# Ledger of designs, part 21: VH-VL binders against Protein DJ-1 homolog C (DJ1C)

Target 1, 167 residues: Protein DJ-1 homolog C (DJ1C), of Arabidopsis thaliana (Mouse-ear cress) (q8vy09r84to250)
Amino acid sequence: KKVLVPIGYGTEEIEAVVLVDVLRRAGADVTVASVEQKLEVEGSSGTRLLADVLISKCADQVYDLVALPGGMPGAVRLRDCEILEKIMKRQAEDKRLYGAISMAPAITLLPWGLLTRKRTTGHPAFFGKLPTFWAVKTNIQISGELTTSRGPGTSFQFALSLAEQLF
Key: E = the ipSAE of ESMFold2; O = the ipSAE of ESMFold2 at other seeds; V2 = 0.75 times the mean of E and O plus 0.25 times the DockQ between their complexes.

## First folded at step 10 (VH-VL; framework fv_inotuzumab)

Design m5 (from k5 with light chain L30R; at its last look DockQ between E and O 0.93; V2 from the best seeds 0.00; counts 0 for: pae O 3.9 > 2)
Fold by ESMFold2 at other seeds, look of step 10:
Structure m5 (fold): chain C 167 residues (1-167), chain A 120 residues (1-120), chain B 112 residues (1-112)
Amino acid sequence: as target 1 above (167 residues)
Amino acid sequence: EVQLVQSGAEVKKPGASVKVSCKASGYTFTSYYIHWVRQAPGQGLEWIGGINPSGGYTFYRRKFQGRVTMTADTSTSTVYMELSSLRSEDTAVYYCAREPYYDSSGWDYWGQGTLVTVSS
Amino acid sequence: DVQVTQSPSSLSASVGDRVTITCRSSQSLRYSSGKTYLSWYLHKPGKAPQLLIYEVSNRFSGVPDRFSGSGSGTDFTLTISSLQPEDFATYYCQQYYETPYTFGQGTKVEIK
């Protein structure tokens, strides 16, 4: 099973590292890709993360799962990555798994139009930006191929839910 | 001085596999991707895929996925490309080339090429 | 896949001539950072490809100033201002914006 976890400047370290660690321990082939122009990325709390590749190397690959960590400005960096947007839209169109935690549902997925008619949760501070009829206050929300979660405190639950769906 | 030195020419039968090596010297091996590109007789350049030698992450052109395997040995600064289930259309000169991680300065150094001939 | 098409497929020219080769991409090769991911290579029979130009217009180290590149997000040009005997080769443009990385079909420049 192939998984993409993109990261950028200001990515939330707990959400990213837990996601990668849990999925790799579950047996997934996880690629950490930087949306920046370098492999080394400073997270939102100052931790330096080293990606496997730049996102440009991922453009034509097929992933069983693409999972987005949150963080600020991390979620914005992901949102503004044209290659990642293309990857995610194809993921959704092909009905393959994708996920977003914390700020990523509202900040990253919403502008891409990937929350349309999908029940979604997200970071409490950004919950009001989610579509009213579709926003829910669960720790984990699965809506078809989309899985969302709330923040660093739900990172393990998020990653374990995704691992269960993959395997 | 930067060098990429490839293994010698190979002649193979259809259905066999070939493994081409690319030994790097004169630079920090784990700071650059290695790409593989081929040129069939009378044709242009075709990208096959690449590898990040640091972590071993590979990224293959879709038409080669399932037939190509790339590996890196950091102790010898060598990348390998193995192509299986060879067909006559795989006859080509195969090149390795490096790409920097940290800017957009292009693929500056290439190996000398390895001729792979697939014939009955 | 990003298509990169090159024109002409071949040409004959004399020493001292100005040569222009065009490359067109099926999508913009410009990142939001402003960098544009198009390069030009020279390839002679029996030799490895040689990088000439990267990021549209930057000459690689040691490349003579008679080689210049220009262009926008989708339309690019390689110019050789005064053709020299050593410039006989096939020239390729390449997008390295995203995988699969693709080359133009090539332009064979023959010295008349």
Scores: ipSAE 0.371, ipTM 0.814, lowest interface PAE 3.9, mean pLDDT 92
Fold by ESMFold2, look of step 10:
Structure m5 (fold): chain C 167 residues (1-167), chain A 120 residues (1-120), chain B 112 residues (1-112)
Amino acid sequence: as target 1 above (167 residues)
Amino acid sequence: EVQLVQSGAEVKKPGASVKVSCKASGYTFTSYYIHWVRQAPGQGLEWIGGINPSGGYTFYRRKFQGRVTMTADTSTSTVYMELSSLRSEDTAVYYCAREPYYDSSGWDYWGQGTLVTVSS
Amino acid sequence: DVQVTQSPSSLSASVGDRVTITCRSSQSLRYSSGKTYLSWYLHKPGKAPQLLIYEVSNRFSGVPDRFSGSGSGTDFTLTISSLQPEDFATYYCQQYYETPYTFGQGTKVEIK
């Protein structure tokens, strides 16, 4: 099972690292990709993260899961990455699993049009930006191929839910 | 002086495998991707795939997925490309080339090439 | 996949001639950082390819001033202002924006 976890400047470290660690321990082949122009990325709390590759190396790969950590400006950096947007739209079109935690549902997925008629949750501070009818306040929300979650405190639940869906 | 030195020419039968080496010197091995590119007789350049020697992450062109394996040995600063289930169409000169992680100045240094001939 | 196509496929020229080779990409090669990922290589039989130009217009270290690159978005040009005997070779453009990385089909520059 191949998994892509993109990161950028200001990515939330707990959400990213827990996601990667849990999925690797479950047996997934996890690629950490930087959406920046270098492999070393400073997270939202100042932690330096080292990616496996730049996102450009991932463009033609097929992933069983693409999972987005949040963080600010991390979620914005992911939103503004054209290659990642193409990957995610292809993921959704092919009905393969994708996920987003914390700020990523509202900041990253919503502008890409990937929340249409999908029940979603997200970070409390950005919850009001989600479509009113479809927004829910659960710790984990699964809506078809999409899984969303709320923040650092739900990171393990998010990762375990994705692992269960993969395997 | 940056150098990429490849292993010597190989002659193989259809269905066999070949393993080509690319030994790097004169730079920090784990700070550059290594790509493999081939040129069949009378043809242009074709990218096969690459590897990040730091951690061994690989990314292959789809047509080679399942037939190619790239590995890196940090202790010898050497990258290997193994191509299996060889066909006559795989006859080519195979090159390794480096790409910087943090400076997108193109693929600046290439190996001398390794001729792989596949014939019955 | 990103296709890059060169024109012409071959040309004949004399020493001292101005040579222009074009490369067209099937999509923009401009990354969100503002950088454009198009390079040019020179290749002679029996030798390794040599990087000439990266990021559209930047000459690689040691490349003579007679080589220049230009272009934007999807249309790119390599110009050799005054062809020298060592410049008779095949030239390739390459996109390195995203995988699979692709080369143009090549432009063979021959002696007239």
Scores: ipSAE 0.545, ipTM 0.858, lowest interface PAE 2.3, mean pLDDT 92
ESMFold2 (binder alone), look of step 10: mean pLDDT 92; pTM 0.946

Design m6 (from k5 with heavy chain D103G S105G G106S; at its last look DockQ between E and O 0.91; V2 from the best seeds 0.00; counts 0 for: pae O 3.2 > 2)
Fold by ESMFold2 at other seeds, look of step 10:
Structure m6 (fold): chain C 167 residues (1-167), chain A 120 residues (1-120), chain B 112 residues (1-112)
Amino acid sequence: as target 1 above (167 residues)
Amino acid sequence: EVQLVQSGAEVKKPGASVKVSCKASGYTFTSYYIHWVRQAPGQGLEWIGGINPSGGYTFYRRKFQGRVTMTADTSTSTVYMELSSLRSEDTAVYYCAREPYYGSGSWDYWGQGTLVTVSS
Amino acid sequence: DVQVTQSPSSLSASVGDRVTITCRSSQSLLYSSGKTYLSWYLHKPGKAPQLLIYEVSNRFSGVPDRFSGSGSGTDFTLTISSLQPEDFATYYCQQYYETPYTFGQGTKVEIK
């Protein structure tokens, strides 16, 4: 099972590392891809993360799961990556699993149009940006192929939910 | 002085496999991707795939997925490309080239090429 | 897949001529960072390909000043301001915006 976890400048470290660690322990082939122009990325709290590849190398690959960590400006860096947007739109169109935690639902997925008619949750500070009818305040929200979660404190639940869906 | 030196020409029968080496020198081996490109007779350049030597992560063009394997040996600064289930259409000159992880991202140095001939 | 198409497929020119080769991409090669991922290579039979131009217009170190690149978005041009005998070769544009990385079909420059 192939998984993509993109990271960028200001990515939330807990959310990213927990995703990668839990999914790898579950047996997934996890690729950590930088959306920046270098492999080394500083997270939102100053932690240096080293990606496996640049996102440009992932453009023509098929993933069983693409999972987005949050963080600020991390979620913005992901939103502004055209290659990642194309990957995610293909993921959703092909009805393959994707997920977003914390700020990523509102900041990254919403502008891409990937929350249409999907129940979603997200970071409390950004919850009001989600469509009112579809926004929910659960720790984990699964809506078809989309899984969303709230923040660093729900990272393990988020990653375990994705692992269960993947396997 | 940056150099990429490839192994010598190969002649193979259909159905066999070939393993081409690319030995790097004059730079930090684990700071660059290595790509493989081929040119069949009378054709242009075709990208096959690449590898990040700093972890062994590979990314292959879909048409070669399942037939190509790339590996890196950091102790010898060498990348290998193995192509299996060879067909006549695989007859080509195979090149390795490096790409920086940072900066321009363009392929600045190439190996001299390795002719692989597939004939019955 | 991002496709790049060169024009012309071949040309003949005299030493000293100005030569122009065009390359068109099926999609924009411009990132939000402002960088555009288009390069040009020179390839002579029996030799390794040689990088000439990266990021549309940046001359690689050691490349003579007569080589220049221009363009934006989807349309790109390689210009040789004064063709020299050693410039007899096939020229390729390449997009390195995203995989699969693709080359133009090549432009063979023959000296009359």
Scores: ipSAE 0.454, ipTM 0.828, lowest interface PAE 3.2, mean pLDDT 91
Fold by ESMFold2, look of step 10:
Structure m6 (fold): chain C 167 residues (1-167), chain A 120 residues (1-120), chain B 112 residues (1-112)
Amino acid sequence: as target 1 above (167 residues)
Amino acid sequence: EVQLVQSGAEVKKPGASVKVSCKASGYTFTSYYIHWVRQAPGQGLEWIGGINPSGGYTFYRRKFQGRVTMTADTSTSTVYMELSSLRSEDTAVYYCAREPYYGSGSWDYWGQGTLVTVSS
Amino acid sequence: DVQVTQSPSSLSASVGDRVTITCRSSQSLLYSSGKTYLSWYLHKPGKAPQLLIYEVSNRFSGVPDRFSGSGSGTDFTLTISSLQPEDFATYYCQQYYETPYTFGQGTKVEIK
């Protein structure tokens, strides 16, 4: 099973690292891809993360799961990456798994139109930006191929839910 | 002085495999991707794929996936490209080239090329 | 896949001539960082390709000033202001925005 975890400047370190660690322990082939111009990325709290590859090398690949960490400005950096947007739209169009935690549902997925008629949760500070009828306050929310979660404190639950769905 | 030195020309029969080497010197081997590009007679340049020598992560053009394998040996600063199930249309000059992880992403230095001829 | 197309496919010129080659991409090569991922290479038979221009307009170290690049988005130009005997070669543009990386079909610059 192939998994993409994109990261950028200001990515939330707990959310990213827990995703990668849990999914790799579950047996997934996880690629950490930087949306920046280099492999080394500074997270939202100053932790330096080293990606496996730049996102440009991932454009032609098919993933069983694409999971987005949050963080500020991390979620904005992901949103503004056109290569990642193309990958995610293809993921959703093909009914393959995707997920977003914390700020990523509202900041990254919503502008891409990937929350339409999907029950979603997200970071409390950005909850009001989610579509009112579809927004829910659960720790983990699964809506078809989409899984969302709230923040660093729910990162393990989020990653475990994705692992269960993947396998 | 940055150098990429490739192995010598090969003559192979259809169905065989070929393994071309690319030995790097004059720079930090694990700070650059290595790409492979080929040029068949009378044709343009075709990207095959590449490898991150740090950790061995590979990314192949889809049409070659399943027939190409790239590996890196950090102890000798050498990348290998192996192409299997050779056909006559695989006759080409094969080049390695480096791409920095940081900065422009330009392919600034290339190997001298290796002619692979596939004939009966 | 991102396609890049060069024009012309070939041209004949004399030493001292100004030469212009165009490259067009099927999509914008402008990344969110503000960088545009288009390069130009020179290729002579029996030799490795040589990087001339990266990021549209940046001349690679040691490349003579007569080579310049310009353009934006999807339309790019390589200019040789005064052709020299060593400049008779095939020129390729390359997008390195995303995989699969692709080259133009080439422009052969030959002696008139």
Scores: ipSAE 0.513, ipTM 0.843, lowest interface PAE 2.5, mean pLDDT 92
ESMFold2 (binder alone), look of step 10: mean pLDDT 92; pTM 0.941

## First folded at step 12 (VH-VL; framework fv_inotuzumab)

Design n1 (from m4 with heavy chain G55S; at its last look DockQ between E and O 0.98; V2 from the best seeds 0.80)
Fold by ESMFold2 at other seeds, fold request of step 14:
Structure n1 (fold): chain C 167 residues (1-167), chain A 119 residues (1-119), chain B 112 residues (1-112)
Amino acid sequence: as target 1 above (167 residues)
Amino acid sequence: EVQLVQSGAEVKKPGASVKVSCKASGYTFTSYYIHWVRQAPGQGLEWIGGINPSSGYTFYRRKFQGRVTMTADTSTSTVYMELSSLRSEDTAVYYCAREPYYDSGWDYWGQGTLVTVSS
Amino acid sequence: DVQVTQSPSSLSASVGDRVTITCRSSQSLLYSSGKTYLSWYLHKPGKAPQLLIYEVSNRFSGVPDRFSGSGSGTDFTLTISSLQPEDFATYYCQQYYETPYTFGQGTKVEIK
């Protein structure tokens, strides 16, 4: 099972590292890809994260799951990555699993149009930006191929839910 | 003095495998991707895939997925590309080339390795 | 997949001529950063390819200034002003925007 976890400047470290660690321990082949023009990126709280590869090298691959960490400006950096947007739209079109935690649902997925008719949760500070009829206040929300969660405190629950769906 | 030096020409029968080496010198081996590109007789350049030598992470063109394996040996600064289940259309000159860990043109290439697949 | 297509496939020229080769991409190679990921290579039979131009218009170290690149979005050109004897070769454009990385089919510049 192949998984993509993109990271960028200001990515939330807890959300990213927990995703990667849990999914790798579950047996997934996890790719950490940088959306920046360098493999080493600084997270939102100053931790240096080292990606396996730049996102450009991931464009033609098919992933069983693409999971987005949050963070500011991390979620914005992901939103503004043209290649990642293309990957995610293809993921959704092909009805393959994708996920977003914390700020990523509202900041990253919403502008891409990937929350349409999907029950969604997200970071409390950004919850009001989600579509009102579809937004829910659960720790984990699964809506078809999309899984969303709220923040660093739900990172393990998020990662475990995704692992269960993969396996 | 950046150099990529490849192993010598190979002649193989259909169904066999070939392993081509690319030895790097004159730079920090673990700071650059190594890509593999081939050119069949009378044809243009075709990208096969690449490797991040610092982590061993590989990324292959889908056409070659399942037939190609790339490895890196940091102790000898050498990348290997193995292509299995060879066919006559795999006859080509195979090149290695480096790319920094930012999207860029590929500045240094190996001299090429002719692989001939003949029955 | 991003495809790049060159024109012409072949041309004949004399030393001193001005040569122009075009490359068209099936999608924009421009990132929001403002950078455009197209390169040009020179390739002679039996030799390694040589990087000439990266990011559309930047000459690689040691490349003579008779080589210049231009273009934007999907349409690019390589221009060789006064053609020299060592410039008779096949030229390739390459997109490095995303995998799979692709090269144009090549433009052979031959002696007239």
Scores: ipSAE 0.815, ipTM 0.918, lowest interface PAE 0.9, mean pLDDT 94
Fold by ESMFold2, fold request of step 14:
Structure n1 (fold): chain C 167 residues (1-167), chain A 119 residues (1-119), chain B 112 residues (1-112)
Amino acid sequence: as target 1 above (167 residues)
Amino acid sequence: EVQLVQSGAEVKKPGASVKVSCKASGYTFTSYYIHWVRQAPGQGLEWIGGINPSSGYTFYRRKFQGRVTMTADTSTSTVYMELSSLRSEDTAVYYCAREPYYDSGWDYWGQGTLVTVSS
Amino acid sequence: DVQVTQSPSSLSASVGDRVTITCRSSQSLLYSSGKTYLSWYLHKPGKAPQLLIYEVSNRFSGVPDRFSGSGSGTDFTLTISSLQPEDFATYYCQQYYETPYTFGQGTKVEIK
């Protein structure tokens, strides 16, 4: 099972590292891809993260899961990556699993139009940005192929839910 | 002083495998991707895939997925490309080339390795 | 997949001539960062390909200034301002916007 976890400047370290570690321990082939023009990126709390590859090398791959960490400006860096947007839209169109935690639902997925008719949750500080009728306050929300979660404190639950869906 | 030196020409029968080496010198081996490109007789350049030597992460063109394996040996600064289940259309000159860990043109290439597949 | 196509497939020219080769991409190679991911290579028989131009217009180290690149978005040009005998080669454009990376079919330049 192939998984993509993109990271960028200001990615939330707990959300990213827990995703990667849990999914790899579950047996997934996890690619950590940088959306920056370097493999080493600084997370939102100053931790340096090292990606496997730049996102450009991931464009033609098919992933069983694409999971987005949050963080500010991390979620913005992901939102502004044209290749990642293309990958995520293809993921949704092909009805394959995708996920977003914390700020990524509101900041990254919403502008891409990927929350339409999907029950979603997200970071409490950004909950008001989510579509009013579809926003929910659960720790984990599964809506079809989309899984969302609230923040660093739910990262483990988020990653385990994705691992369970994947295997 | 940057050099990529490839192994010598190979002649193989259909169904066999070939392993081509690319030895790097004159730069920090683990700071650059290595790509593989081939040119069949009378044809243009075709990208096969690449590897991040620092992590061993590989990315292959879909048409080669399942037939190609790339590995890196950091102790000898050498990348290997193995192509299996060879067919006559795999006859080509195979090149390695480096790319920095930012999206860029590929500045240095190996001299090429002719692989001939014939009955 | 991003397709790149070159024109012409071959040409013959005299030493001193100005030569222009075009490359067209099936999609924009421009990122929102402002960078455009198109390169040009020179390939002589029996030799490794050589990088000439990256990011549309940047000459690689040691490349003579008679080589220049230009273009935007989807349309790109390599120009050799005064063709020299050593410029007999096949020239390739390459997009490196995203995988799979693709080359134009090549333009063979013959010096008569």
Scores: ipSAE 0.816, ipTM 0.918, lowest interface PAE 0.8, mean pLDDT 94
ESMFold2, look of step 12: ipSAE 0.750; ipTM 0.902
ESMFold2 (binder alone), look of step 12: mean pLDDT 92; pTM 0.942
ESMFold2 at other seeds, look of step 12: ipSAE 0.747; ipTM 0.902
ESMFold2, look of step 13: ipSAE 0.738; ipTM 0.902
ESMFold2 (binder alone), look of step 13: mean pLDDT 92; pTM 0.940
ESMFold2 at other seeds, look of step 13: ipSAE 0.766; ipTM 0.907
ESMFold2, fold request of step 14: ipSAE 0.795, 0.809; ipTM 0.914, 0.913
ESMFold2 (binder alone), fold request of step 14: mean pLDDT 92, 92, 92; pTM 0.941, 0.942, 0.942
ESMFold2 at other seeds, fold request of step 14: ipSAE 0.802, 0.806; ipTM 0.915, 0.914
ESMFold2, look of step 14: ipSAE 0.727; ipTM 0.898
ESMFold2 (binder alone), look of step 14: mean pLDDT 93; pTM 0.945
ESMFold2 at other seeds, look of step 14: ipSAE 0.780; ipTM 0.912
ESMFold2, look of step 16: ipSAE 0.769; ipTM 0.910
ESMFold2 (binder alone), look of step 16: mean pLDDT 93; pTM 0.945
ESMFold2 at other seeds, look of step 16: ipSAE 0.741; ipTM 0.903
ESMFold2, look of step 17: ipSAE 0.726; ipTM 0.898
ESMFold2 (binder alone), look of step 17: mean pLDDT 92; pTM 0.944
ESMFold2 at other seeds, look of step 17: ipSAE 0.725; ipTM 0.899
ESMFold2, look of step 18: ipSAE 0.750; ipTM 0.905
ESMFold2 (binder alone), look of step 18: mean pLDDT 92; pTM 0.945
ESMFold2 at other seeds, look of step 18: ipSAE 0.770; ipTM 0.910
ESMFold2, look of step 19: ipSAE 0.731; ipTM 0.900
ESMFold2 (binder alone), look of step 19: mean pLDDT 92; pTM 0.943
ESMFold2 at other seeds, look of step 19: ipSAE 0.760; ipTM 0.908

Design n2 (from m4 with light chain L30V K35N; at its last look DockQ between E and O 0.93; V2 from the best seeds 0.00; counts 0 for: pae O 2.2 > 2)
Fold by ESMFold2, look of step 12:
Structure n2 (fold): chain C 167 residues (1-167), chain A 119 residues (1-119), chain B 112 residues (1-112)
Amino acid sequence: as target 1 above (167 residues)
Amino acid sequence: EVQLVQSGAEVKKPGASVKVSCKASGYTFTSYYIHWVRQAPGQGLEWIGGINPSGGYTFYRRKFQGRVTMTADTSTSTVYMELSSLRSEDTAVYYCAREPYYDSGWDYWGQGTLVTVSS
Amino acid sequence: DVQVTQSPSSLSASVGDRVTITCRSSQSLVYSSGNTYLSWYLHKPGKAPQLLIYEVSNRFSGVPDRFSGSGSGTDFTLTISSLQPEDFATYYCQQYYETPYTFGQGTKVEIK
């Protein structure tokens, strides 16, 4: 099973690393891709992360799961990556799994139109940006192919939920 | 002096496999992608795929998915490309080329390896 | 897939002539950072391809000043200001914005 975890400057380190670690332990082939012009990026708390590849190398690949960590400005860096937007829109159109945690639902997925008619949760500080009828306050929310979660404290549950859906 | 030195020419029968090597020298092997490109007789350049030697992460052009395998040996600074189920259309010169992570363009190329597939 | 199309497919010119080769991309090659991922290569028979220009207009180390690149977005040009005998070759543009990476079909420059 192939998984993409994109990262950028200001990515939330807990959310990114827990996703990668749990999914690799579950047996997934996880690719960490930088949306920056460098493989090394600094996370939101100052940790330097080294990606496996730049996102440009992922454009033609098909993933069983694409999972977005949050963080600021990490979620904005992901939002602004046109290649990642194409990957995610293709993921959703093909009814393949995708996920977003913390700030990524409101900051990254919402502008791409990927929350339309999807029950979603997200970071408490950005919850008000989600459509009122569709926003929920669960720790994990599965809505079709989309899984969302709230923040660093729910990262393990988020990753385990995705692993269960993959295998 | 940056150099990419490839293995010698190969003659293969249809259905066989070929493994071409690309030995890097003069730079930090794990800091650059290696790409493979081929040119069939009378044709232009065709990208096959590439590898990040640091973790062995590969990305293949979809038409080659399932027939191509790329590996890297960091102890010898060598990348290998293996192409299986060969057909006459695979007759080409195969090149390796490096791509900087922090720079632009594919700046150094191997000398090329002629692979001939014939009955 | 991002396609790049060159013109002309071939040309003949004399030493000293100005040569212009164009390359058109099926989509913008401009990344969110502002960088534009188009390069030009020179390829002589029996030799490896050689990088001439990267990121539209940046001359690679050791490439003579007579080679220049220009363009924006989807339309790009390689210019050889004064053709020299050693410039007989086939020239390729390449997009490296996203995989699959693609080359133009090539432009063979023949010296009369």
Scores: ipSAE 0.640, ipTM 0.883, lowest interface PAE 1.8, mean pLDDT 93
Fold by ESMFold2 at other seeds, look of step 12:
Structure n2 (fold): chain C 167 residues (1-167), chain A 119 residues (1-119), chain B 112 residues (1-112)
Amino acid sequence: as target 1 above (167 residues)
Amino acid sequence: EVQLVQSGAEVKKPGASVKVSCKASGYTFTSYYIHWVRQAPGQGLEWIGGINPSGGYTFYRRKFQGRVTMTADTSTSTVYMELSSLRSEDTAVYYCAREPYYDSGWDYWGQGTLVTVSS
Amino acid sequence: DVQVTQSPSSLSASVGDRVTITCRSSQSLVYSSGNTYLSWYLHKPGKAPQLLIYEVSNRFSGVPDRFSGSGSGTDFTLTISSLQPEDFATYYCQQYYETPYTFGQGTKVEIK
């Protein structure tokens, strides 16, 4: 099972590292891809994260799961990456799994139009940006192929839910 | 003095496999991607795929998925490209090339390895 | 997939001539960082390809000033201001914005 976890400047380290570690322990082939122009990026709390590849190398790959960490400005860096946007839109169109935690649902997925008619949750500070009829306050929300979660404190639950859906 | 030195020419029959090596010197091997590109007779350049030698992460053109395997040996600063189930249309000169992790182009290329597939 | 198309496919020129080769991408090659991922290579039969220009207009180390690149977004040009005998070769543009990385079909520059 192939998994993509993109990261960028200001990515939330707990959300990214827990996601990668749990999915790798579950047996997934996880690729950490930087949306920046270098493999080493600084996370939101100052931790240096080292990606496996730049996102440009992932553009034509097919993933069983694409999972987005949050963080600020991390979620904005992901949102602004056209290559990642194309990957995610194809993921949704092909009805393959995708997920987003914390700030990523509202900041990254919403502008891409990937929350339409899907029950979603997200970071409390950005919850009000989610569509009113579809926003929920659960720790984990599964809506078809989309899984969302709230923040660093729910990272293990988020990753375990995704692992269960993959396997 | 950056160099990429490839293994010698190969002649193969259809259905066989070939493994081409690319030995790097004169730079930090694990700081650059290595790509493989081929040129069939009378044709242009075709990208096959590449590898990040740091960690061994590969990315293949979909056309070659399932037939190509790229590996890196950091102890010898060498990458390998193996192409299986060879066909006559795989006859080409195969090049390795390095790409910086940052924003310059593919700056140094190997000398090329002719692979001939004929019955 | 991002396609790049060159024009012309071949041309004939004399030493000292000004030569212009164009390359058009099927999509913008401008990344969110502002960088534009288009390069030019020179290729002679029996030799390895040689990087001339990266990021549209930056000459690689050791490349003579007669080579210049320009363009934006989807439309790019390579200009050789005064051809020299060693410049007769096939030229390729390449997008390295995203995989699969693709080369133009090539432009063969021939003497006379």
Scores: ipSAE 0.576, ipTM 0.873, lowest interface PAE 2.2, mean pLDDT 92
ESMFold2 (binder alone), look of step 12: mean pLDDT 92; pTM 0.943

